# Ledger of designs, part 6: VHH binders against Phosphatidylinositide 4-phosphatase SAC2 (inpp5f)

Target 1, 352 residues: Phosphatidylinositide 4-phosphatase SAC2 (inpp5f), of Danio rerio (Zebrafish) (Brachydanio rerio) (a8e7c5r167to518)
Amino acid sequence: YKIFMDSDSFYYSLTYDLTNTVQRQGELGKSDQPLWKRVDDRFFWNKHMIKDLVDLQAPQVDFWVIPIIQGFVQVEELVVNYNESSDEERSSPETPLQEPTCVDDIHPRFTVALISRRSRHRAGMRYKRRGVDTDGHVANYVETEQLIHVHSHTLSFVQTRGSVPVFWSQAGYRYNPRPRIEKGERETMPYFASHFEKEVETYKKLVIINLVDQNGREKIIGDAYLKQVLLYNNPNLTYVSFDFHEHCRGMKFENVQTLTDAIYDIITDMRWAWVDQAGVICQQEGIFRVNCMDCLDRTNVVQAAIARVIMEQQLKKLGVMPPEQPLPLKCYRIYQVMWANNGDTISRQYAG

## First folded at step 22 (VHH)

Design l2 (from j1 with Y57W)
Fold by ESMFold2, last read:
Structure l2 (fold): chain B 352 residues (1-352), chain A 121 residues (1-121)
Amino acid sequence: as target 1 above (352 residues)
Amino acid sequence: QVQLQESGGGLVQPGGSLRLSCAASGFTFSRYAMYWVRQAPEKGLEWVSVINLEGDWTYYKDSVEGRFTVSRDNAKNTLYLQMNSLKPEDAAQYYCATDLYKWSGDAFDIRGQGTQVTVSS
């Protein structure tokens, strides 16, 4: 049973731990423990508000402590119907709009949900909106989980976004500001490493998708990221660069397919989480870490594109979709709106 | 040891019917969407029908829709294809198949030896 409240983009459930992915829930196993004892601390936003109650460790407190996330939740039911077209939605002024008179119970249907959970670290006015801090946390860190439910199956695919983990700033509301590196490479190394050691511990393998422009004003940030990745030299990190503005000039976001085609085998090998009544069937092997300068619009478009490839693989694996075809157009349209709403919500939370 | 064993092929007149069967073993049959694929002489494999894990949703290529019916019995680990109103164009080697290893959605990495369907004029 899920309960959601969207006041200032905060969400909770009385029966489901919104701080954990389906995969992490499976790793914890079934338990009658109160939700707050099993949370992912990164996303437990009301931890400090209720710290005195949590520190009592009395059974009575367990029912008053409900984990709250900051982020986004949207749930939609979709049907797989390839006979729908935009031509069916348009009518001439002379033909009346007909009310539907049948139940569409012969087409496959599934539920898709999108859950974004923002890290509580780096909250508040005192933190810069860019880069890493001395605790190894990055600005605008969000874990986004795409869920599919069909029959008794629950499928999950997870991605993260977060600022380039070096010390940098980008000031100015009066003109197009240039980004500035605030600390040297050597001084940055231990904090970059601190950030990714935590990420590798959590996700085991990471595929970095760096979307900053490789020329012009963003180049200094992209160069700094690559240099730190090379210095860190961890075999569990894979680094991919995609100049989003170069490939998607003129709002041609379909050219993001150039990226997903190029990394298709990486996406396929990562797989996804699958749980049913018998338990955990498979798990996601690693995670994509996606960034641009502020981890907003470009990041959201790329994450949606990667998640769509996975969604099609998931649905085809279960026989919900036929082989060799993309999602039906109506499904894809709703999918795009869901991801657009995700991006808008994350943007509002980032701006304040 | 993963095995798929097709049966039920043969010679039939145009407009006739055949029923193919596929016995599966060595994997959890109920966790895989199952396919019938076919290969005509000098052609590649093409999918003909697919059925989901539970057996309640099916898809067909346009060329066979309305004439072919796929079904499965998860208790018997068996896949079926009822072929009605057969045409000369349906003549091919028919295989049951699944995507056991890749999970890319478009791969058929496991199939049986096949069963021949011949439609004589």
Scores: ipSAE 0.702, ipTM 0.907, lowest interface PAE 0.9, mean pLDDT 83
Fold by ESMFold2, last read:
Structure l2 (fold): chain B 352 residues (1-352), chain A 121 residues (1-121)
Amino acid sequence: as target 1 above (352 residues)
Amino acid sequence: QVQLQESGGGLVQPGGSLRLSCAASGFTFSRYAMYWVRQAPEKGLEWVSVINLEGDWTYYKDSVEGRFTVSRDNAKNTLYLQMNSLKPEDAAQYYCATDLYKWSGDAFDIRGQGTQVTVSS
């Protein structure tokens, strides 16, 4: 795949539909149609531009119109080598990080990519950066796809993030404004349901990971979420809460493993998409929907942790990694940087 | 019917060699990383080697690296383990295995009946 960045936040590819996951592209089937005719509308940011180009009556209009996403793309090639020294990864003030100059032909290697797609839909004007709107859309909705390519195999795992789908705001003149509920529980029910009806139609099953604090100022939002989930009572939703600040006190983000260990069977049973030369081998059976108050830092840390579990399962399933070991240290360092860059980019887009 | 059938075990003197085979049927062999695992009496299972789907990447436990060689023939649905320079510590029941159902990466949810390797003077 060739991917181009037209600006800091926008990405396109001449040959690949960045709006669709590997799995969705397989479900749509093969076509020689222009990419823009097969897009996922949620992530098709230049939709308006197509009208302008058609009005030009150029004979190659379809050829010129390429789907653009807002989000993040990063691609890295990794090598599975447990004998690398941390000294080999060291950079000094006089020595920049370098491309490898010698080939390591005996170690397995693979490509990892992250693609985040921000929804072009937003919460209504009153609830611009928080909650759901009257169309059932939530603030800060991002689909993140982690891809692995090794030999002829393409593997994919997808997660979503998005604001708690109730009507709420967090406004005030204080440094840390208190959140408040803007509509009553009964009034919210149809819009909460509208949001998740669309999500279930798309992803079939959802596992909600609610990261808001269960005590203090955030409690009112977390309680409202749980109440709506219980009222909606859809068997395709699973609700999980994890008090991120309680478990990760002192910036000990490795304690997120408490969550991934607790839901390990859920992660394993969801599986992931696998495509090779024979076609679709398997598909991901559901999706994680992760949130905190703004769906930024806490959400990104948890999504990275879940995706790491899947990545290790994928690599071990194909025999690219040995059993009973984590990713090599160099691979994990690059993985952490990729997810940190993802989080930073999503945060900048949310603020701006 | 999913089946893994090991063969090639026997009695060998220290320093000797054996070649184990594993015939697979009932599943698409070329889509699974394959393992050799072993179990000595009153001990747990220990993985010995792993080979990827294509057969071009292998891993070994430190105790056997350099002495054992795993290979596969996807056309014949067969997994092999060449064991050289055998030591008394290598004596065990040897199984071929794979993660057919769970896909957790560390589960060996399918294995054969095993073949006994005995190393004695």
Scores: ipSAE 0.716, ipTM 0.912, lowest interface PAE 1.0, mean pLDDT 83
Fold by OpenDDE, last read:
Structure l2 (fold): chain B 352 residues (1-352), chain A 121 residues (1-121)
Amino acid sequence: as target 1 above (352 residues)
Amino acid sequence: QVQLQESGGGLVQPGGSLRLSCAASGFTFSRYAMYWVRQAPEKGLEWVSVINLEGDWTYYKDSVEGRFTVSRDNAKNTLYLQMNSLKPEDAAQYYCATDLYKWSGDAFDIRGQGTQVTVSS
């Protein structure tokens, strides 16, 4: 597929629907319908712009209208070569004793694509837009899809981020103003439910990863979130709290592994989308919804960590990677850059 | 029923060769990376070799690198392991294995009954 970048924020493709995940595309099946009629409305940013064109009822409109997303797209080709691994990684206690070597002259290769789709709903800038609205939309909602392409196989793993779905705000002239709850628990309930009903409808099951601090200024928001989850009492929702600041103080992002290890079975059970020439092989059975306060840096780090676990599982499943090994260092570095770029881009879009 | 059936094991002298085969049934063989794993007496299960779905990429444990060759025939649902220059330390029960249900990539949750490889002078 060919992806075009109109700006730092907007992406489109003439041949590929950037608004839908591989899984959703599979569900939609082969269609003669134009791209703009198959879009996920949440991520169709030029919907209003095309209204006049659509109203023309001209057959040519189907060819003129290309769905545009706001978000992030990066594609990289990676080579699995363990011979380039640094001595430091070899000395790491986490390095398996058994280090497989590739005997083939040709190293395995795979393409990774990271696609983030920002919701057009409840769009707004940081500190101006927080929480849920009366339509069940949340601030800074982003769907992020990690794609792996190997030979004829396309694998996908999707995550979401979004503001805590209660009525809250964080406005003030001070740096990092204290968050406040804007509506009571009972008043919030139907809107909370509305949000997650839609999410469950879309993604089947949700695993909430709440990174909001369990202490300090953010606690009030975390508590409100948990209360709503408990009140809502939906079996399709799983709630996980992880105090990112507590565990990752001093930029120890490696400690996120504590979280990924704790939820490893959940990660594995969630599966991922897999399509080949023969059709759909498997589907992602749920989604991680990750949030912090602003759903930016902390969220991005955790999403990247979860995605890495999945990537390794996927590549091992395909025999692209050997068992009991992490990603090669070079692959990991590129991968980290991709996610960092994703995080930065989303941050710029949300911050204005 | 999912089944893996190993064959080709036996007694060989050091420096000898064996060719193991694994017949797969009950699942779509071509959609799974396949593994050879082995278990020596008083040792745990260890992976020996991996081959990808298409059969064009392979990995080996360092100790068998250059001596063992894994291959597959997807049309025949068969996995092979050519073992050359066998050493006493290669003696083990060899299993054909794959990750069929867990999908973690390294669970080896499915394996056959195994075939015994003995290397003795």
Scores: ipSAE 0.900, ipTM 0.967, lowest interface PAE 0.4, mean pLDDT 92
Fold by OpenDDE, last read:
Structure l2 (fold): chain B 352 residues (1-352), chain A 121 residues (1-121)
Amino acid sequence: as target 1 above (352 residues)
Amino acid sequence: QVQLQESGGGLVQPGGSLRLSCAASGFTFSRYAMYWVRQAPEKGLEWVSVINLEGDWTYYKDSVEGRFTVSRDNAKNTLYLQMNSLKPEDAAQYYCATDLYKWSGDAFDIRGQGTQVTVSS
C-alpha cells in the first residue's frame, strides 16, 4: 500500500483504509463497497468536505472520495542485528530517518508502521477543549496503532488516548492555570457512562492508565476521574493510576518500566491482532486508554513503553528475536524516533 | 491434544555428534516459533536455539553457536537439532518447546518429555 502525506497532519491512501485497524479490517472482510463507506467514522477527517459530493448521488463519487485521517503515519524497515553499533544521529528526533542498510539476508527484517488517528469529534485546541461533551466525546482522542509486518504476517497493537472524561477546563495561555471542574459528580455520570459504553462496545475491555498527578493542581481532575470510575462500576473497566511526575522526575523516562512491569500480566493477557494469508490468527482482547492532563508528552511516553513491550513479545513470538533479549539498540533508537515524532505531531495538532 | 515428542538423544564421546528430532501434533506447527531448550543436572532450564516460523532465521546460545544447527520441516511438523562437536557441558535433558498459550515471547510453556544427551569419555 502507498500512503501520502499532506503536510505533517493529514494522511491518505488510495489502496489502504487508514481509518480502520487491521483487526477491524479483518472483521469487515472483503467488500464491494467503496473505501469511504467502510471507514471508521470517528477518524474520517474530511467527511464534512465530501458532503456535497455525496449529495450528488453520482456513481463517480465512489472514485473521487478518498478518506483522509488527521494524525500521524510513519513506516520503517528494521533489521534485527545485535552486532550493529548504535547510530548517534538516530537518537535525535530531528534527524530524518534513513533506510536501514541491509547488511545481509541472514538477519531478520521487519516493517514497522505507526498510525495515529485523531477523532474528528470535539476538535479544538487544548485550552479550549478539555474533558467530555454531552455526546460522550472527549478532547484529544487519538487511536494509535503499531503495525509489524514480517513475511506474510501482519501484527497490530492498538492504544488510545483521550482527555479525562469529566467536565473540566483549564483557562489561560500564558501560565499553567489551575484546572477546574465544571459540573458536579451526579451531573457528569451519564456522560461518563456514555463515553465508556461506546468504548467498551468498540474495544471490549478498557484498561485506564491515568497519569494525572496525584498531588498538586492536577489532583482534582484525577480524583474526579476515579470517582466516576467507581460510580460507573463496570467490570470491563480497569483503572490504574501512575504518577508520572513522581516516578519520572528529572526526565527519567526509564522509570516508566515500573508501570509496565506492574501491568505486565495485563499487557500479556490483552493479546494483539495477528493476520496471515489464511486469516485472523489472534485478536486484541482489550485496549489501554492512556491519559494525562493534555494527553501529550507523558501519555506518549507511556504508550511507547507499553507498545515496546508488545513489539518485543510479537517479534519473539515469530522467532524474529531471540528470547531474553531486548530490541537491538539500532532498532530501539528508530523506534524511539518514531514515537517521538508521533508525540510531537499530535502535540502540534492539539496545541495549535 | 498438543504434543511434542523428542527423540535422538543418547551417549556420545566428546567431539561426537547427535541429531535430535521433535514431532509436533495438536496445533498448527507452522504458526509457531520453535525452541530447543535444555536442562542439565542441578541447573535451570536454558534456551539453546530458536527458529522462526518459516525456518529461514535462527538463533543460538553463544555456547553452541557454530556447533549446533536447528531446522524445521513444516510439512512434516518436525523440528531438528543437529549437534556437532559435543562437549561434556552439553550433557542435559533436551526439550522441544514453544510458546503456545502465554504469548509473552519466551515462556516455553509447552514442551515434550525430552531426550537425554550424555557426553562422556
Scores: ipSAE 0.896, ipTM 0.966, lowest interface PAE 0.4, mean pLDDT 92

Design l2 (from j1 with Y57W)
Fold by OpenDDE, look of step 22:
Parts: structure tokens; C-alpha cells; sequence
Structure l2 (fold): chain B 352 residues (1-352), chain A 121 residues (1-121)
């Protein structure tokens, strides 16, 4: 799949629909319709720009309309090798990037792709846009898909992130301003419901991972979120709170494992999308919706951690990895870089 | 119904060889990695070998590396384990397994009765 980068933020493909997940593409089936008619509207960033062209209703326009996503795309080929001594010693800056030695066909190989799609709705600067609007759209909504390709098999795992779906704001650029609730609980209820009705329709089940601090200035937002979840009382919503700052204080990101261990059964039960040449083998039966206050660094770390667990499960399922072992160190390092790049890119887009 | 039937076990002397077979039915064999696992007396279940879907990648427990060879024939829905240079510590009930229902990758779905491997001087 030739992915074209116009910039660090905009991506398009002539041959692949970047707006839809592997699972959604399977559900849509084969179509003779042009790409722009099959896209997920949420992630069709240039829709407004091409409106005039589309309104012409000329068949020739179909060829010229290319859906563009705003977000992040990175593709890497990884080799599973447990014998590779941690090149910790060779990281002397002076060693020229040895040309990827033709990795002997003896080791398992797989391609990993990370695709993040930013919603075109309520796209703006983080301090100006928070919470939910009257249409049920939340600030900084991003769908992230992790893809694995091995031989003829394609596996996918999708997560989302977005602002807490209540009416709230945080005024001020310089100081960590106190968040404020802008509307009351009763007034917020219909819009909260609207947001999650659409989410449930799309993803079937949602597991909310709320990383908002349970103490301090952020607590008011966390409490408001929980109250709305309880009021909404939808069996397709599960709510998990994890105080990221409490557990990961001092940049101890490894402590996120406490969360992934606690929700391991939920992760396993959610499954993932799996397609081969014959068709769909498995579907993802739900989605993790991860959020903090700004849905940036903390969110990215937690999403990466969950996705790693899934990746290991996927690779073991395929026999690419042996049981009872983690990812090889080299694979893990590349994986971490990919997710870090994802986080940084999304952060830049949100900062504007 | 998913069925796995192991065969080929027996009594061998130390240094001897056995070839185990597993006949699979009731599922699309070529879509699943296959495992050999074993259980020795008074020991827990342990994985021995893994082979990927296409049969081009294999893993072995360290204790059997270089002595055992796993292979598969997807056309025949059959899994094999060639065991050479057998040791007394290899004596166990051997099972073929899949991960059909447990999506964790670390759990084994044993469906067969297994085949007994005994190594005695």
C-alpha cells in the first residue's frame, strides 16, 4: 500500500481507504463506488474543501477526489529474533547505520502499521476546545488503529481517545488553570447520551479508561464523567478509572502494567479483527476509549500499553512468537518509537 | 466438533527416536498455529514446540532444541513432532493443542487424549 505523506499531519492513499478500519472495510465489502463515497465521514478531513467539486455531480470528479486524513501513519517491518543481544553496546553514535543486513529469511517477520485518524469535528487548539458540543462531538477525538500483516493475514486493533464528554473548559495559557464545569448534570445528559449512542453504534461496546486525576484540580471533571456514566446506565459501557499520576509518578511508565494486568480479561475478551484471503476470521467486539484531560501524553502511553498486549497476543496466535515470552527487545524499541511518534504528532496537531 | 488425535508414542531407550502425529478435524487447520505440549508425572503442562500457520516458523523449548522438529501438512490437517535423542526427562504424555478459544496466546486448548512417551533403559 503506497501511503503518501503531504505533510507530517496529512495522509492519503490512492489504493487504500485510510478513513476506515480493516473491520469496517470488511463490513462494507467490495464496491465499485469511488473511495470518497465509502469513507468514514468523521475522518474525511478535506470534505469541506471538496464540497464544490462534489456538488458538480460530474463523473470526472470522482477521479480527482482523494480522501485525506489528518493524523499519523507509520509502517515498519519487524523481525522476531530473540538471539539479538541488546545492541546497547553498539549505540555508539559513530557507528554508521549498518544497512539493514538482509535479515536471513529464517526469522519470523511481520509488518506493523499505526494509523491515527483525527476527527474533523471540533478540530482546534486544546485550550479553546474541550468537552462535548450540542452535536455530541468531543474535542480531540482520534481513532488509532494498529495493524499487523503476516503473510496473507491482516490483524487490526482499534482504540479511541477524546475529551471528557461533558461541558467543561480550562481557561488560560500559562498556568495550569482549574477546569470548570460549564453546564449542570441534567443539562449535559442528552449530549452525553448522544455521544455514546453513536459510539456504541459504531463499536458495539466501550470500555472507558479515564486517566483523569482522582485528586486535585482534575477531580471535578472525573467526577462529572462518572456521574454521567452512571446516569446514562448503558450495559455496553464499562468505566475504569486509573490515576495515572499516582501510579506513574516520576515517569514510571512501566507502572501502566498495573492497569493492563487489571483489565487483562477485558482486553482478551474484546478480541481484535483478523482477516485472511478467505475472509473474516475474527472481529473486535468492543473498543477502549482512553482519555485524560488533554488526551495527549498519558493517553498515548496507556493506549500503547494496551496495544502491546494485543500485539503479543496476536503474534502468539499466529505462531510468530512463542508462548510465555514478551516481544523481542528490538521489536519493542521500534514499537515504542512508533507510538511515541504518534503521540508527538497528535500533540502538535492539537496545539495547533 | 474440534478433534485432535495424537499418535506415535511408545517405549524407547535413551537416545532413541519417535515420531508423533496429530490428526486435526472440525476446524480450519491452516488458520491456526499448532502446539505440542507435554505433561510429565507430577508436573504441570508445558509447551514443547510451536509452528506457525504456514509451517515456515517454529519455536522449541530450550530443553528440546536441536533434538525435536515440528512440522505440519496443512493439506492433510496433520501435525508432526520428530523426536530424536530422547532423554528420560522427555517422558510424558504428549498433546497437540491449538489456541482456538483462548485468545491470550499462552493458554493451550487440549482436545485429544494424548500419546504416551516413555524413555527407559
Amino acid sequence: as target 1 above (352 residues)
Amino acid sequence: QVQLQESGGGLVQPGGSLRLSCAASGFTFSRYAMYWVRQAPEKGLEWVSVINLEGDWTYYKDSVEGRFTVSRDNAKNTLYLQMNSLKPEDAAQYYCATDLYKWSGDAFDIRGQGTQVTVSS
Scores: ipSAE 0.882, ipTM 0.963, lowest interface PAE 0.5, mean pLDDT 92
Fold by ESMFold2, fold request of step 23:
Structure l2 (fold): chain B 352 residues (1-352), chain A 121 residues (1-121)
Amino acid sequence: as target 1 above (352 residues)
Amino acid sequence: QVQLQESGGGLVQPGGSLRLSCAASGFTFSRYAMYWVRQAPEKGLEWVSVINLEGDWTYYKDSVEGRFTVSRDNAKNTLYLQMNSLKPEDAAQYYCATDLYKWSGDAFDIRGQGTQVTVSS
């Protein structure tokens, strides 16, 4: 079973390591070790709270140490039903008319879960809200995992978001102050490289999707990112830019499909993690790293769009949904709400 | 060697029935959703039916729903299509298919030689 504590956006499970993706769980293999010895340190938020207990290395303490993440968890059961009619007639409470409950048993169903893990690095108020630091950590770093469970199959797709890893700020008295670059490319490179060396070690390949505006006040940050990526010259990085406001003016988020169509082959080749009773069937081959200026609303919309493409591929691959059609509208509306809740939660945590 | 081989086609009068079979080999059959697709003269491929890995969920094109039934036997690596109440519009070359390589979910990148279904009054 999973147990969640949601009042302050902190979550834990007695039986599942929320700090690791399904894929990382599979890479670790089966183990009798306590959960906290297998965690992803980036997301182990209660590490310092229990440091004296962990440092004792006492076996009996190990089963009481449960890893806690800050982020977001939502789980929904979805039903693939294209014949949605008007809502059921509401019967009188005194003489209810019974509708057969087994009608919904004929439609395919699956569980979708969304897990976001905020990095504990740069968590305090003393840290700047933008860019990279001298330890190679970036502001607003969140790993988001979209899970599907159907029959005995567990499917997973993972994305990250994080601030542009150069030294920059955006502070002042204006409602949207002009951003400033604080260090040049040469001085920035060691810390930019430190960040991405850790990222490549973890995810092997990254597809950067930079959503900052390519014109106006954001241009200085987008240009700095591109320039630094080019100077870094790592073959494991792919750089994609998409001017979100240019393509989605007037809140026409349907035009995000322009981006997903353009990179459809990259999305398809990334694949996803698949585990069943026989073990690991396949693994995700890299990760999308998405950013805008603060890695909030624009980032969340694009990540949802990419994850939707993957979800439909996953469900079609397993025959849970039919070919050549999108998910039913009701499923898509629940999906949108899940991702909206994710974005709202990440936004509150970033501000607070 | 990945192989799909269809059988069971033939000539039938309108309202008649046929049962198609597809023998699969060279891949783990139980890990792939399986499709029946058809191609009539001067038309592209049209999906007809899909069945999930476990065999408990199926989908049909509207034109055949209620008349066709897809099933699978994972122990025998065999896919079936029971076709009832056949119409002249159903005449086509029928293939079993799967998305073995592309993993886009519905690419139909593997199919057999097909089996011909002919419906005439």
Scores: ipSAE 0.682, ipTM 0.900, lowest interface PAE 1.0, mean pLDDT 83
Fold by OpenDDE, last read:
Structure l2 (fold): chain B 352 residues (1-352), chain A 121 residues (1-121)
Amino acid sequence: as target 1 above (352 residues)
Amino acid sequence: QVQLQESGGGLVQPGGSLRLSCAASGFTFSRYAMYWVRQAPEKGLEWVSVINLEGDWTYYKDSVEGRFTVSRDNAKNTLYLQMNSLKPEDAAQYYCATDLYKWSGDAFDIRGQGTQVTVSS
């Protein structure tokens, strides 16, 4: 699949639908319809730009309209080699990812792709847009798909991030402004419900991972979120709170493992999309919706941690990795860089 | 129904060789990595070898590396384990396994009765 980058933030493909996950593509089936007619509307960034062209109803429009996503795309080829000595010395973050030395054809190889697609709804800067709107759209909504390709097999795991779906704001240019609730609990209920009804319709089940601080200035937003979840009382929603700052104080991101261990059964039960030449082998049965206050750094770290667990499971499923072993260090390093790049890109897009 | 039937075990002297076979049925064999696992007396179940879907990648437990060779024939739905230079510590019940219903990557589905390997002088 040739993916073209027009800018640091916009991606398109002539042959691949970047707006739909592997699972959604499977559900849509083989179609003779042009790409722009099969898109997920949420992620069709240039929809408004082509409206006039589409309204012309000219047959040629089908050839000229290419769906564009705003987000992030990175593809890497990785080699699974456990004999590679951890060159401790070259770990300076500034060392450009050395081209994977063509390790001899004897080692397992796989392609990993990370695709983040930003919703075109409520697009704007983080200080201007927070929470939910009257249409049930949330600020900084991003769907992130991790793809693994081995031989003829494609595996996919999808996560989402989005602002806490209540009416709240964080006004002011001051360093770390105090968040404010803008509407009462009762007034918020129908919009909260609207948001999650659509999410459940799309993803079947949602596991909410709320990373908002349980103490301090952020607590008011976390409490409001929990209250709405309880009031909504939908069996397809699971709510998990994890105080990221409490557990990962001092940049101890390794402590995120406490969370992944705690939700390990949920992760495993959720599964992933798996497709081969014969068709769909399995489907992802739910989705993790991860949030913090701005859905940026903390969210990205947690999503990466969950995705890593899934990737290891996927690779073991295919016999690319042996049982009871973690990802090789070299693979892990490349993987971390990919997710870091994803996080940085999404942050830049949201910050304006 | 998923079925795995192991064969080829027996009694051998130290330094001897055996070839184990596993006949698989009831699932699409070529879609799944296959495993050899063993259980020695008074020991837990341990993985011995893994082979990927196409048979071009293999892993071995350190203790059997260089002595055992796993292979598969997808056309025949059969898994093989060539065991050379057998040692007394290799004596165990050997099982063919898949992870068809397991998603953690570290768990195995054993469906067969296994085949006994005994190494004795």
Scores: ipSAE 0.892, ipTM 0.967, lowest interface PAE 0.5, mean pLDDT 92
Fold by ESMFold2, last read:
Formats: sequence, C-alpha cells, structure tokens
Structure l2 (fold): chain B 352 residues (1-352), chain A 121 residues (1-121)
Amino acid sequence: as target 1 above (352 residues)
Amino acid sequence: QVQLQESGGGLVQPGGSLRLSCAASGFTFSRYAMYWVRQAPEKGLEWVSVINLEGDWTYYKDSVEGRFTVSRDNAKNTLYLQMNSLKPEDAAQYYCATDLYKWSGDAFDIRGQGTQVTVSS
C-alpha cells in the first residue's frame, strides 16, 4: 500500500481506492473505470472541490481526480515470536537496552493495517452534533477496516461506529451536560428507519453494540435507542447492550473480555473477507455497529477488542499463529498502540 | 464427502521412529492450516503440531518439539508427521485435523478415524 498523508487526518493513494473495503472492491470486480468513478460516496471527501473537473467527462481529467478520505491509516509489520522472557529479564535502568537479537529470520511475519473512513455527511459544522438528521445520516459515523496481509492473502474485518440515530443533543455549561431528546418517539421513527435501511442495504446484517450507561444521565438515550430498534423490528438487526462503565471501572479494559466472551459466537459466525490470487475466498457476513454517547473512547476500546478476536482467528486459520495462545506480547503492544492512535485521531476530528 | 485418512501407526520400541500420513479429500487442502492431534487413553485431545497453508511455518507442543516434524505436500493433498525418539508417553491415537467449519482457530472440527501409535518394549 502506497498511502500519502496531507495532514494528520487526510489520506489518499494513487493506485488504491481508500474509500472502499477489500470486500466492496471485490464486489466491484476488475474495471477500466478511474478510481473516482468507483468510490464509496460516503467517504469521498473531495467530491465537491473537483466537481467542475468531473463534469467535463474528459479522459485526461481522470488521472487528476484522486479520492481523498478523512480518517486514519497506520500500517505495521509484525513478527510472531513467543520468546519474551530474555528481553524483559535484562531490562534495567542501569543497563543499556541491548539490540534485538535475531540470528535466523524464520518467524512468521504479517502486515496489519488500520483504515478508518469518516463519513463526509454531517461534516463542516463547528459545534458538536449528536444523533440522526432528516436525511438519515448520523453524527460521527466512521467505518474502520482492519487488514492483514500475509504471503498472497489479504484479510479484512470491518466495523462501524455512529451516533444513536434519534434526535438528541447534549449541550450546556455543566461538565457533563444532561442529554435531551429533541423529537418524540413517533416523529423519530421514519428517520431511524431511513438510517438503518441504508445500513442494511450496504452491510446486509448489523449487530448493534450499545455502550451507553444503563443508569444515570445516559439512560434516556439508551432507552430511546432500544425503543426505536424494537419499533423498527427488522430481523437483520441484532441489539446488544454492555454497560461499559460498570464493567470497566478504573481503566480495567481487560473486563471488555466479558463482552467479547458473551458474543463470541456472533463474532465467529460473522467471519471476514479473504482474497488471494485466485479471487474472493469468503466475505464478512454483516457488521458490528458500535456506539457510546460520542462514539469515541469507549467505542474505540470495544472495537479493538472485537477486532483482536477476529485477528487471532484469522492468523490461526492460516497457521500463522499456533492454537490455544494469544498474540505474542510484542505484537499485542503494537496492536494496542495502533488502535490508540486510531482513537486519538478520530477524537481530534470529532472535536473540530 | 470431506475425508481425512490417517495411516502409518503401529508398535515401536522406545527411541524408535514412525512416519504418519494423512490423505485429504473433499475440500481445498491448500487453503487450510493442518494439525496433528492425539488422544491417550482416558485423556482429552491434545494438539501436537500445526503447519500453515504454504508449509513454511510450523509449531509444536513443547513435549514433542525437536522430536516431531510436520510437513505437507499440497500437490498430493497429504499431511505428514515424522516422529523420532518416541517415548511411552507419546502412545496415543493420532488424528489429522483442521478447522473447516467454525474457523475459531482453536477448534479441530474435522478429523479422521485416527491411527494408533504404541510404544512398548
């Protein structure tokens, strides 16, 4: 992947359509069309800036029209090595850190990439917005794709985050302003439905993971979400709630395992996209839609935990990792940094 | 339809060697990591080795590392286990296995009938 960054939030590639997942690119197939004609419109951020050039419909213009996303990209090469004790045993403030010792480079290697794509809809506003609008778009909608490349195999797992699709706000002078419902249940129904009809058309099945607190100030928003899900009554939506603050107090994020254990079969049955030189081997069956109040820190932690389960399944399926072991400690530390950087970048973009 | 057929087991003296084979059919063998697992009497299944799709990366349980060697021939849809320096505790029913349906990474949801390895003087 040759990816260029113009600022700490905008990305493009001359040869790869960053707006589409591996799975969507497989569905499009091989095409003579220029990249900008094949984009996912939700993530095509420079669409309006180049409209006059696009409207010319001249062949020479096609090379100058390059799709740009707002979001996050990070790529790392990882090595599967379980010999952790020698480096940590020698660690001392008085002793200089010794150089890595690897005389034979026979350990399995793979590339991990994260690509987050912020929706261009509901952008351009200076103040924070929540919920859905009259076009069915939600605030802070991000599609995050975790990629693995090993030998000739490309693996992909995709998740989404987005605001609770009801009409609500959270403004005021207090430290944690009380959220307010802006439209009634009946009035909200068609816009909630509009949002999820588009989501189901794109992803076929959704598993909602609602991280909003089930007690206190956030309860009114979580209850509104559940009511709308029940009223919408679509068999392609599954609703899961997890009180993040109750289970993960004191930054005990390992307790997110309670959630991933509880939904382990849902994660496993969703699978992931797999492409090699012969073509598409399998596809991801549905998607997780994760939210908290602002879809930032809690959402990022949970998405990282779900994606870790999938990553270990992918690597074990290909024999890159042995059975009955987690990621090597060094791999996991790099994984955590990648997801932390993703969360920090999305947070800066949300704040303006 | 899907079949795994193990062979090559038998009786051997301590310190001896055996070579197990597994013939696969009914699925695209080269797209699956392959495992050898074993079950001793009154014990559960225990994985002993795994080999990746391409055959260039292998893992072994600590108790057999250095003594067992797994390999595969994707052109012949065949998995092998070379077992050297056999010990009485290696006596077990050995199965060729893969994760064909669940894809959880820790499941051996397809295996053959097994081949018995007995170590006795």
Scores: ipSAE 0.678, ipTM 0.899, lowest interface PAE 1.1, mean pLDDT 83

